# Designs tried in a protein design chat: VHH binders against Radiation response metalloprotease IrrE (irrE). Part 40

Target 1, 256 residues: Radiation response metalloprotease IrrE (irrE), of Deinococcus deserti (c1cz84)
Amino acid sequence: PTALAAAKARMRELAASYGAGLPGRDTHSLMHGLDGITLTFMPMGQRDGAYDPEHHVILINSQVRPERQRFTLAHEISHALLLGDDDLLSDLHDEYEGDRLEQVIETLCNVGAAALLMPAELIDDLLTRFGPTGRALAELARRADVSATSALYALAERTAPPVIYAVCALSRQEDEGEGGGAKELTVRASSASAGVKYSLSAGTPVPDDHPAALALDTRLPLAQDSYVPFRSGRRMPAYVDAFPERQRVLVSFALP
Short names: E, the ipSAE of ESMFold2; O, the ipSAE of OpenDDE; V2, 0.75 times the mean of E and O plus 0.25 times the DockQ between their complexes.

## First folded at step 20 (VHH; framework vhh_gocatamig_d2)

Design j1 (from p3 with S35T; at its last read DockQ between E and O 0.84; V2 from the best seeds 0.74)
Fold by ESMFold2, fold request of step 23:
Structure j1 (fold): chain B 256 residues (1-256), chain A 124 residues (1-124)
Amino acid sequence: as target 1 above (256 residues)
Amino acid sequence: EVQLVESGGGLVQPGGSLTLSCAASGFTFSSYILTWYRQAPGKKRELVAGITREGSKVYMDSVEGRFTISRDNAKNSVYLQMNSLRAEDTAVYYCAREVYYKNPKGYTGGTDYWGQGTLVTVSS
């Protein structure tokens, strides 16, 4: 295991410990765990938030939607937790420097935020109930009140069997003529469980006869043997679970 | 009752420096977030910098490293030190007071008082 994997595991432990005493995971509940840290809302332009360890202040952009404030607060709490853990901080400074260190810290704080908003117990319960499926992805996003993209990354990280998750939605083709045309179903985001080396690129078109496209068109969930539709045109066998939701479809590709 | 009065604007050459001041009255200064905004001709008013009650500072990317915001609670004043000035920094600069309030899903913020502004012109 890499130094990054160990750091991620520690960050999840810190987040779980912080979250264990909370009454809930909404913005107001998240702040209940703050002790000795002031939470302040102010204009911040395009920046969503910041943590100032010198003054012990978490700053949240007051001009963004409440849902974004919630994620930002969880992210900044993770900064505070990371800076308060001498062993983790020391390990990071030993392994990384410069721009790479900053990137790793931000990655860890996103891991911490996800762990705060989507507790491991919730994810494990959904995996037990529904398996590593598009349905589990949809339910996680709904129950945790997070984006489908956030949910897919969290679900993939805790999925043991080899699975690719994807969020697919209609998009406009930029080369289409003025006056419109049919939208194309494409992969918007994807992530895979540990050990899977295959990737499904964002922007990859989904064929009209694929279970994901059929599920969206019919508004009916489909689960069947099919394939991963790589951008190259290669079709790798997989058990596909496609769960349509509004204008998108949440998909899992279970690999043999 | 609440007043914010800017001063220190003027003409300065590119690369030069200028210090803006904002004197506040009519409220408990130490309890509020203070900000500087600017508005160039033909442009929308934009945030430049802000400072919390605790002294935490926020800067927009375009001024970070060149501008420094500070406050003196004993003098009810907030300052903007502007270094390495560029022609693009030419604008009317406004001091502002920020507030926020709780709502069911999060928080809503706003600027409830503005100063009259002070003109900064960066030109040869």
Scores: ipSAE 0.592, ipTM 0.869, lowest interface PAE 1.4, mean pLDDT 90
Fold by OpenDDE, fold request of step 23:
Structure j1 (fold): chain B 256 residues (1-256), chain A 124 residues (1-124)
Amino acid sequence: as target 1 above (256 residues)
Amino acid sequence: EVQLVESGGGLVQPGGSLTLSCAASGFTFSSYILTWYRQAPGKKRELVAGITREGSKVYMDSVEGRFTISRDNAKNSVYLQMNSLRAEDTAVYYCAREVYYKNPKGYTGGTDYWGQGTLVTVSS
């Protein structure tokens, strides 16, 4: 395993261990396992949060939405967990430097946050109940109270069969002209299970006749044989499960 | 009555330094988060720096490494040391008290008291 893969695995372990001792996964409960760390909410401009190891303070931007605050808190807790693991920290410093190290740390903290908010047991339960479907993705996002994008990555990582997931939403075509540009359905985020080499790029248009688009229009879940709509125009055969929610469609593409 | 009074503003050349002070009264100073904001002409007010009760500090990206926020609880004062000043730092600087509270959906917070502001002009 690459150094990064090992580090991610370790972060998941740390998050799992930490989470196991929590009375819940709400914002208040998330801090229960961190002794000597103070949680503070304050304006932070464009920043969502920070962990200050010197003063043992987690800062959360008081101006952001509660849902975002919760994820940010999990992310900052993950910073604390990472810094509390001397071996992991040492390994990271041995392998990475400068801006790259910072990027890796942020990535790891996102992994930790996801693992904290979406325990493996929850994901496995949903996969068992609903299969690797758009509905499973929707349920994970709802139950864990996380963004669909966060849920998407977590679900994809734990999905054994070859599946591509996507979050699709309506976007305004930036038409240059004064006229109300036609809304088009586009991919906002996509991820694939470990055995799949392909995913959809953000901004990929979904054709109007695609099951995902139809599901959004009718606001009814739709499952059928169809295709993965790649930006290149390539159509890969897949069984599509499209779950509409509000102004978005959560989609799974089961590959043969 | 809660009061925040800024001082130390003035005219300074680019590359110069200035220290702003904010004297607080009418509340338990040590129990509150203090912040500095600035508002340039025709622009929105923006957070410059903040300091928690514990002494944790937050900075706007553009001032990071140049500005330092500090507090003296014994003097009920918060300070903003500004070094390497630039023309774009020209603004009215405000001292503020921050609060946050728990609600059913999570936490919310914001500024509940403002100073009158002190003008900082960076010009050749």
Scores: ipSAE 0.816, ipTM 0.952, lowest interface PAE 0.5, mean pLDDT 94
ESMFold2, look of step 20: ipSAE 0.590; ipTM 0.868
ESMFold2 (binder alone), look of step 20: mean pLDDT 81; pTM 0.801
OpenDDE, look of step 20: ipSAE 0.776; ipTM 0.935
ESMFold2, fold request of step 23: ipSAE 0.570, 0.582; ipTM 0.858, 0.864
ESMFold2 (binder alone), fold request of step 23: mean pLDDT 81, 82, 81; pTM 0.812, 0.812, 0.805
OpenDDE, fold request of step 23: ipSAE 0.814, 0.814; ipTM 0.953, 0.953
ESMFold2, last read: ipSAE 0.592, 0.566, 0.574; ipTM 0.864, 0.856, 0.853
ESMFold2 (binder alone), last read: mean pLDDT 81, 81, 81; pTM 0.814, 0.809, 0.810
OpenDDE, last read: ipSAE 0.815, 0.816, 0.815; ipTM 0.953, 0.953, 0.952

Design j2 (from p3 with K105R; at its last fold request DockQ between E and O 0.85; V2 from the best seeds 0.73)
Fold by OpenDDE, fold request of step 23:
Structure j2 (fold): chain B 256 residues (1-256), chain A 124 residues (1-124)
Amino acid sequence: as target 1 above (256 residues)
Amino acid sequence: EVQLVESGGGLVQPGGSLTLSCAASGFTFSSYILSWYRQAPGKKRELVAGITREGSKVYMDSVEGRFTISRDNAKNSVYLQMNSLRAEDTAVYYCAREVYYKNPRGYTGGTDYWGQGTLVTVSS
């Protein structure tokens, strides 16, 4: 495994270990394992949060949505966990420097946050119950109280069969002037299971006759043989499971 | 009555330094988070710096390394030391008290009291 892969694995372990001792996964419960660290909410401008190891304070932006706050808290907890692991920190400093080191640390803290909020057991349970489907993705996001995008990446990483996941939502067409331009369904995020070389690019339009679009229109889940709608116009055959939720549709593409 | 009174604003040349002070009264100063905001002409008010009860500090990116927020609980005061001032730092600077509350979904908060502001002008 690459140095980065090993570091990610270690972060998942740290998060899992920390999470196992928690009485719950709500914001207050998440702090239970952090002795000596104070949680403080305050305006932070464009920043979501920070961990101050000098004062042992986790700062969370009080002006952001609760769901985002919770993820940010998990992220900052992950910072604390990372800083508490001397071996991991040493390895990172040996391999990375400057801006690259900072980027890697942020990536690792996101991995930790995801692992903390979406335990492997939860994901596995959902995959067992619902299969690798758009519904599974929706349930994960809901149950873990995370963004659909965060859930998408976590689910894809643990999906064994070849599957592409996507979060699709309505967007305003850029080319139409200041007026009430027709909303188009586009991919907001996509990720594939291990071994799958393909994913959908953000902004990829979903045709109106595609099952994902139909599901959104009817507000009914739809599963059928169809295709992956690549931006290039290529149509790759897939079994599509589309789960509409609010103004978005969560989609899985099972590849042959 | 809660009061925040800013002082120390004025005209300064680029590269110069200035220290703003905010005197607080009417509440337990040590129990609150304090912040500095600024509003330039034609722009929105923006957070410049914040300091927690424990002394943890937050800065906007453009002032990091140049500005320092501090507090003196004995004097019920918060300060903003501004070094290496630039023309773009010209604004009315406000002292603010920050609060947060627990709700069923998590936490919410924001500024509940503002000072009247002090003008800082950076010009050659």
Scores: ipSAE 0.817, ipTM 0.956, lowest interface PAE 0.5, mean pLDDT 93
Fold by ESMFold2, look of step 20:
Order: C-alpha cells, then sequence, then structure tokens
Structure j2 (fold): chain B 256 residues (1-256), chain A 124 residues (1-124)
C-alpha cells in the first residue's frame, strides 16, 4: 500500500489500542486514557484545540458546543498518539515536507479521531446487520453519538460495494412558525465507497418525488429502485435506501 | 477579595511597543488560567491571548508573532508584551481569570473575574 495508506492503518491501530481501555467514547471517558498528558479547557478564539508536546497539554476551546469539544479532543489525542510513535513520525518526515506534511498530519489525526469515536468493529457490525444503507448510517450516528456527517464519511470508508451516501435536509428553514419562502430538500454532505469516483455536491436539490423526499414527508423508511439526482439534472440509476429522522433523511445509493 | 489590576497602557505611535501587566491577588494564582482580552469602541470584547497553568499559550491570529503572553507565578502576575503595534490594536485591554466546569456532555468555560482594563491607543 501507499505511504499514506500505511500511515492511516497505523493511526487506526494506535486509536484502537487507546480506545480499548476506555469506559466509553464520551468526552469524559476519552480523557480517562490520557497518560502523562494534562487536559485543559480554555478560550481559544477561532481555534478548536491544540496539543502542546513541550508542556504535555491538550487544549480544548471551552467556548464551543460539547459535540465539537468531543471531536476536537479525539483529534488532539490522535496528535499525541502520532507524536508518541517515533517510527510513524519518522516515516512521515521522510515522505512529506512543509504544507503537505501539515495536511497529512491533520488528515491522520482526523482518521484517528474517527477510529476513536467509531471503532471498526461497530461499523462492520452495522454493515453486517443492516447492509450499506441509510439505516446503517442512522444507527452508526446514534450508536457512536456523532454527527450524521461524521458517520457518513466513516461508513463510506468501510463500505465494500459501490455506494454513495448522503445526508439531506430542508434548506431555507427558519423559525418553524414563521411561514415563508419555499423549503427545498437538499444534500448537506455526501461520500462514496472506495472506487466510486463521484458523489453529490452540497446544496444539490432532491426532487419532491424522489424516495428521499417521500421518506421525509411520510416519516417512514423507503427503499426502491430510483436514481442519484446530480445537480446537473443527470439521473443515474441506483437502488435508494432512505431513512428519515428528525428533520433530515439519511440516504444510500447502491450502484450496479 | 479576588482582584486583577492592569497597568502599562498608554499612547504609542504605530510600530511601537508596550508591556501590559496584570497583578493578581485574593486567590491561588498558579492554579488558574489567565488571559488578555480587548474591546475596541463599537466592537465585542475578544480574546487576545491566554496562558495555562503549565505555560501553554494561545493567541488571536492577528496578534500572533507580535504579542507574547507570559506569567510569573512568584509575583502573581501575567504580562502581555505588545510589539509592532497597529492602529487596529487600539482598545481597552482586560486581564481575565478563566475557569471551566464539567457538565454531562463535556465542559463549560467562562471568565469569572475581570480587571478594570487599561487603555492602549495607537495613533500618530
Amino acid sequence: as target 1 above (256 residues)
Amino acid sequence: EVQLVESGGGLVQPGGSLTLSCAASGFTFSSYILSWYRQAPGKKRELVAGITREGSKVYMDSVEGRFTISRDNAKNSVYLQMNSLRAEDTAVYYCAREVYYKNPRGYTGGTDYWGQGTLVTVSS
């Protein structure tokens, strides 16, 4: 495998080892595994967090929502794990420099954060039980207590068959009692399994007669042959599984 | 009584330097996170820099490289060295004590004590 693929695999191993000793994956449980590292919450302006290896401190912005603190903590733990693995760090410095090295390190720390919050065993169990579906996406988000978008990327990464996942929600919505401009179901995020070279752009409208729109309207899951509704108007055949929840629809497009 | 007393503000020309000091009393200084904020006329009060108990530092992007925060626990003091001052740095600068508390899903932070502020004016 490529140097980046090997580094990602190592990062997942480090995250899995860290996670194995934890009582859970909430913010308080994540800090339980820190060894020789102080966790501090403070105002950080526009920054979400930082890891300071000189002082052995993880800093988390105290002024952001709890869900963002949790992801940021998992990300900063991944920085500490990466910096504590001399072989991984040396391999990265041998392969990358400057801005590219920084980008790779941040990518790896996102991989580590995802692995901490969404262990591979959980994802594989849900894929076995529900298949690569909108239901699996919803269940991953619920079980791991992560955003649907975070779950979408993690699920796509481990899905073997050719599938596009999407999170769709109504746009232009304000106070529910307001009544105003048209509400339109649009794609908020999308990602595809390995080997699929396309996904849906954020903001792509979902037609009112599409299974995803019907599932939201009826509040019932819907699975049927239909299509991927690209922004251009192109319609590619797909088996659609649409799982509505709250004010959104979690969708998979299984490709032939 | 917890007190935070700023000093060192004044009028300087663009490109000049100032050192702000904050003398703290009434609490165990070494156990707290200290920060500097500023508020320009018509603007919201904003974080400038912060320093942890361990000495880790954070800065607003526009001041990084120009400002340095430090602390001296023996003197119960926190400092802000301000170099290469610009007109946009004109503000009242406040020393602050930061705290955070556990809640069910994470941590909540806030400033529980403020100094009175010291005025920094950068003008020709």
Scores: ipSAE 0.555, ipTM 0.853, lowest interface PAE 1.7, mean pLDDT 89
ESMFold2 (binder alone), look of step 20: mean pLDDT 82; pTM 0.818
OpenDDE, look of step 20: ipSAE 0.768; ipTM 0.931
ESMFold2, fold request of step 23: ipSAE 0.551, 0.548, 0.553; ipTM 0.851, 0.849, 0.859
ESMFold2 (binder alone), fold request of step 23: mean pLDDT 83, 83, 83; pTM 0.827, 0.825, 0.829
OpenDDE, fold request of step 23: ipSAE 0.815, 0.816; ipTM 0.955, 0.955

Design j3 (from p3 with Y100H; at its last look DockQ between E and O 0.75; V2 from the best seeds 0.66)
Fold by OpenDDE, look of step 20:
Structure j3 (fold): chain B 256 residues (1-256), chain A 124 residues (1-124)
Amino acid sequence: as target 1 above (256 residues)
Amino acid sequence: EVQLVESGGGLVQPGGSLTLSCAASGFTFSSYILSWYRQAPGKKRELVAGITREGSKVYMDSVEGRFTISRDNAKNSVYLQMNSLRAEDTAVYYCAREVHYKNPKGYTGGTDYWGQGTLVTVSS
């Protein structure tokens, strides 16, 4: 656990250092620090991207959404950064092997990608301006031009107070029957700040009378004392901030 | 006129090998990404392998380690070496030219030209 934490910290440093030299955060600008590496978009089937150190090429799947492409690019850049750090690589090889090593590397590259696209300063600024709220989550996703899910994890990691963030969206109840199945609001992703032992599982239904559901229905932000809707049926008291956006609602649960 | 012409398909036994060739004409070959697709009966066309201008390669998972894509710019040709062939590899294989472009929302791309295809049958 300590080795992984240290590796993540190092990855964030690498990403931050790289990012500091960039003229911008658009796709083209993200490549500015990688001399001799070519960015190529092409169909890649189910694969999002790849870094080819032999040919010095970053490949991005041309058939995926732009937001996903941008994150993938940051991920592949992180691969390049990681490979450029002999000390980090050595430490990783000392600690991990086989499939586990590969998994850890992928995790680190995701950490790097997030750090590159969502600098700590940006997150801290938003937390200061908006607090640990659904609105903060929405603003982070928008300003960084990343998925709400990516923003959610990054925001949770830097949130000091005990908070659970969630992205909720309407899902079609796969009821087998011919009838217009009632759309149900469910948790699509969630993440908690450090020290929070509770987790809100994906797929958790949000009751119709919950502030998150009301916010989505009215298309107005809503903040009030309510509860975390755990799958177990447990209702944990929390101050809820719900920010509706399109067909989703970004939610924070401030825990006592 | 842009043309892609595949060759090398045929009947082969399981475990056998086959090399497909695609001859390109009517465009600056070295400037484009080339790929191989395949379509089995009753299935959707799927990417098998791609090769960039720089020589970087992409494979679908099921062919990784068995298939090798390569290109010869001097001959305006792209190849697919297929080893350890399996029955599930039976399909019409297509050569394709890939393109991408930037739009206001980001990047998109796809195949703009296809060959006629060559049939590969893997059967005992």
Scores: ipSAE 0.744, ipTM 0.917, lowest interface PAE 0.7, mean pLDDT 93
Fold by ESMFold2, look of step 20:
Structure j3 (fold): chain B 256 residues (1-256), chain A 124 residues (1-124)
Amino acid sequence: as target 1 above (256 residues)
Amino acid sequence: EVQLVESGGGLVQPGGSLTLSCAASGFTFSSYILSWYRQAPGKKRELVAGITREGSKVYMDSVEGRFTISRDNAKNSVYLQMNSLRAEDTAVYYCAREVHYKNPKGYTGGTDYWGQGTLVTVSS
């Protein structure tokens, strides 16, 4: 649907314009651009945040990790940006209604938050310097100070060649109650570049002889012809680039 | 000295109502976020509702629609209107003053003062 893609493009444009005036993208710097909106940090239980247009207040849960506060603030700023763009708001109301409209708005605010925290220029620079690789993913997460999962989605959206990205980490097997299971490498998150219609599901095991497992075990990057290890057992040929980092491995699968 | 004094607790039938009050003194009331917490026997103290300086309100899911927090800055008071009370609402209810502190990457929140609590019992 052309309407959703156009709305996402506009949301990214609004986020880029807001970000251009900021001294940085940390939480304190994001607050710099607020005009007529009060920012309040308070306990919110399980809620991460809210935008209250009646009182002109952005609420951020003060009891969560700083990176969640930062992303939530970017998300709520995106709500304010969306509500301030009459043409975008009109287009959304023309195309969507009810629960679907609310879902689209939340999707757009996540798109805006990602664009604000991970500017296109930064992503493009990393893709130019490192290619569509696990290292580019690691550098994006580090330089933008976002989770590897957030970086993975943003990187995939801007990657031109057909690539699947994944973040993989060790987890315990579900046989813990019978005397402790072995740890195995599994997919924690995955996403693919435009035009690729498949990715890896969370929990998909990575075989011990796969380059991703070897890279993690040896703490050395590996790049070689191998395969995408789908949960079904299917093995699709791919050039694998595995970049180990701490207790995880950041992987790209370049498709033929 | 900073004081938060709760009142209005008592025994109530299921489906009944109570209004809790918290009288504050010793600080600039209008400059602070106020919250209600509760603690049932054997349970952790949990947030019930909070209200910002501007009047924005936050509720836990289980009380939203039944409880209403409000503040009166002229009276230095915070209220919790509790309607449609259930047995699981039985707890000691505490008024709290919330603060947050800047740190290099964001903010950390905390409660720097608690009231003594008022018991609400919903039974029979």
Scores: ipSAE 0.507, ipTM 0.832, lowest interface PAE 2.0, mean pLDDT 89
ESMFold2 (binder alone), look of step 20: mean pLDDT 81; pTM 0.819

Design j4 (from p8 with S35T R102K; at its last look DockQ between E and O 0.85; V2 from the best seeds 0.72)
Fold by ESMFold2, look of step 20:
Structure j4 (fold): chain B 256 residues (1-256), chain A 124 residues (1-124)
Amino acid sequence: as target 1 above (256 residues)
Amino acid sequence: EVQLVESGGGLVQPGGSLTLSCAASGFTFSSYILTWYRQAPGKKRELVAGITREGSKVYMDSVEGRFTISRDNAKNSVYLQMNSLRAEDTAVYYCAREVYYKEGKTYTGGTDYWGQGTLVTVSS
């Protein structure tokens, strides 16, 4: 019900409407919905892309990986959609100004990009089929062809029960007095469903006897009662679903 | 034969101005993206500015507000107006032609032709 929440909802609606006419969500398919806007790829140094409303051109940096180009295109399409919605623009200018307005616009364009790449019906289908689990997280990332981190945030936003999602992977730690050390499973990213007041910080170690660590070591999914291993040392009871994937494990912590 | 010929370089005082020109021949000029790069002594060649077929312009952060790229399709030329020059702008400046094409489901780009360069020296 906040102004920002209403703006995000509108941005998702604009993205969904744009996406409905697309043959797919790869870079080439995303451009099919452009009307009167040309897409140009060129060197852009450190900038990923831009939208030029004067010349009706979307610019994408030609020298970055395809996955980065795809997300950047979705982000720039969202700029074009936002600029084409007079009511949304007016509402934003009424509520925000200066640097804060710029930040909100960029946030909204990230929301739009996520909605274009991960449609709500895909997320809802995966939640129905697999529940709010590490498996659902893995399937979203795979089917939408996005990073596990992007999928993590999108899945958490649409999960109704109290769940913390995490992506965990091995990292190298150097023991004092040596140049090498044992690999340690740590949280790379996490996000929680609405209403959950706890956060699981990036870098938090996952104990070797935790289901997430066991699933990664055995390369077999595990689901059992266990706990959230907070950085503080607190261990909150949770039903853990751990889905191993190559050198990482995708985890959900279902809270009571 | 595709040719890109830069001119307009020289020695200039800090705070001064120069206009670089790049005359193009051997291709349909209006169909291509044109860019300026520069290479300072001991450094890698880096993008300075670019201009699309439609006239959209891109600048590196350090030159935005001071440099202006433009094109004249009737003269097959691209220009770089350099104002408020600094010692850090000292470099050989290159005109370049950019291409991109669909490769599978993605796009691949690159510079397919370079000019010979024109030296800009900004010194007291």
Scores: ipSAE 0.527, ipTM 0.842, lowest interface PAE 1.9, mean pLDDT 89
Fold by OpenDDE, look of step 20:
Structure j4 (fold): chain B 256 residues (1-256), chain A 124 residues (1-124)
Amino acid sequence: as target 1 above (256 residues)
Amino acid sequence: EVQLVESGGGLVQPGGSLTLSCAASGFTFSSYILTWYRQAPGKKRELVAGITREGSKVYMDSVEGRFTISRDNAKNSVYLQMNSLRAEDTAVYYCAREVYYKEGKTYTGGTDYWGQGTLVTVSS
């Protein structure tokens, strides 16, 4: 495994170990395992949060949404966990330097955050119950109280069969003209299971006759043989499961 | 009565330095987060810097490395040392008290008291 893969695995272990001791996964409960560290909410401008090891403070931006705050907290906790693992930190310093090291650390903290908020057991349970579907994605996001995007990445990582997940939502066509620009359904985020070489790009339009669009219009879940709507215009056959939720559609594309 | 009184504003040349002070009264100073905001003409008020009870510091990107926030609990005061001042730093600077509290399973917070502000003008 690449140095990065090993580091990610270690972060997941750290997060899992930390999470196992928690009385819950709400914002307050998430801090239970961090003795001597103070959680503080305050305005932070454009920053979501920070861990200050000098003062033993986790800062969370008080001006962001609670769901985002919770993820940010998990991210900052992951910073603390990472800094508490001398071996991991040493390995990272041996492999990476400068801005790249910082980027890798941030990536690892996101991995830690996801693992903390969405334990492997939860994801596996949902995959067992609902299969690799848009519904599974919706349930994960709801149960873990995380963004659909966060759930999407976590779910894809643990999905064994070849599947692309996507979050689709209506976007205002910036039509230049005064007229009520037709809302277009577009991919907001996507992620594929391991081994899938294809990617569905953000901003990809979803045709009006696509099951995902129909699901959104009818507000009913829809599952059928259809296609992945790639930006290139290529239509790859896939079994599509579309789960509408509010103003978005959570979609899985099962690839042959 | 809670009071925050800023001082130290004035006219300074680009590249110059200025130290703002905020004197607090009417509350347990050491128990609160203090912040500095600024509002330039025609612009929205924006966070400049913050300091927690523990002494952890937050800065906006544009002032990081140039400005330093500090507090003296014995004097019930928070300070903003401003170095390498630029024309774009021209604004009324406000001291503020920040609060947060638990609401259900979430936290909410915000500024509950403001000072009157002190004008900083950076001009050649």
Scores: ipSAE 0.820, ipTM 0.951, lowest interface PAE 0.5, mean pLDDT 93
ESMFold2 (binder alone), look of step 20: mean pLDDT 82; pTM 0.805

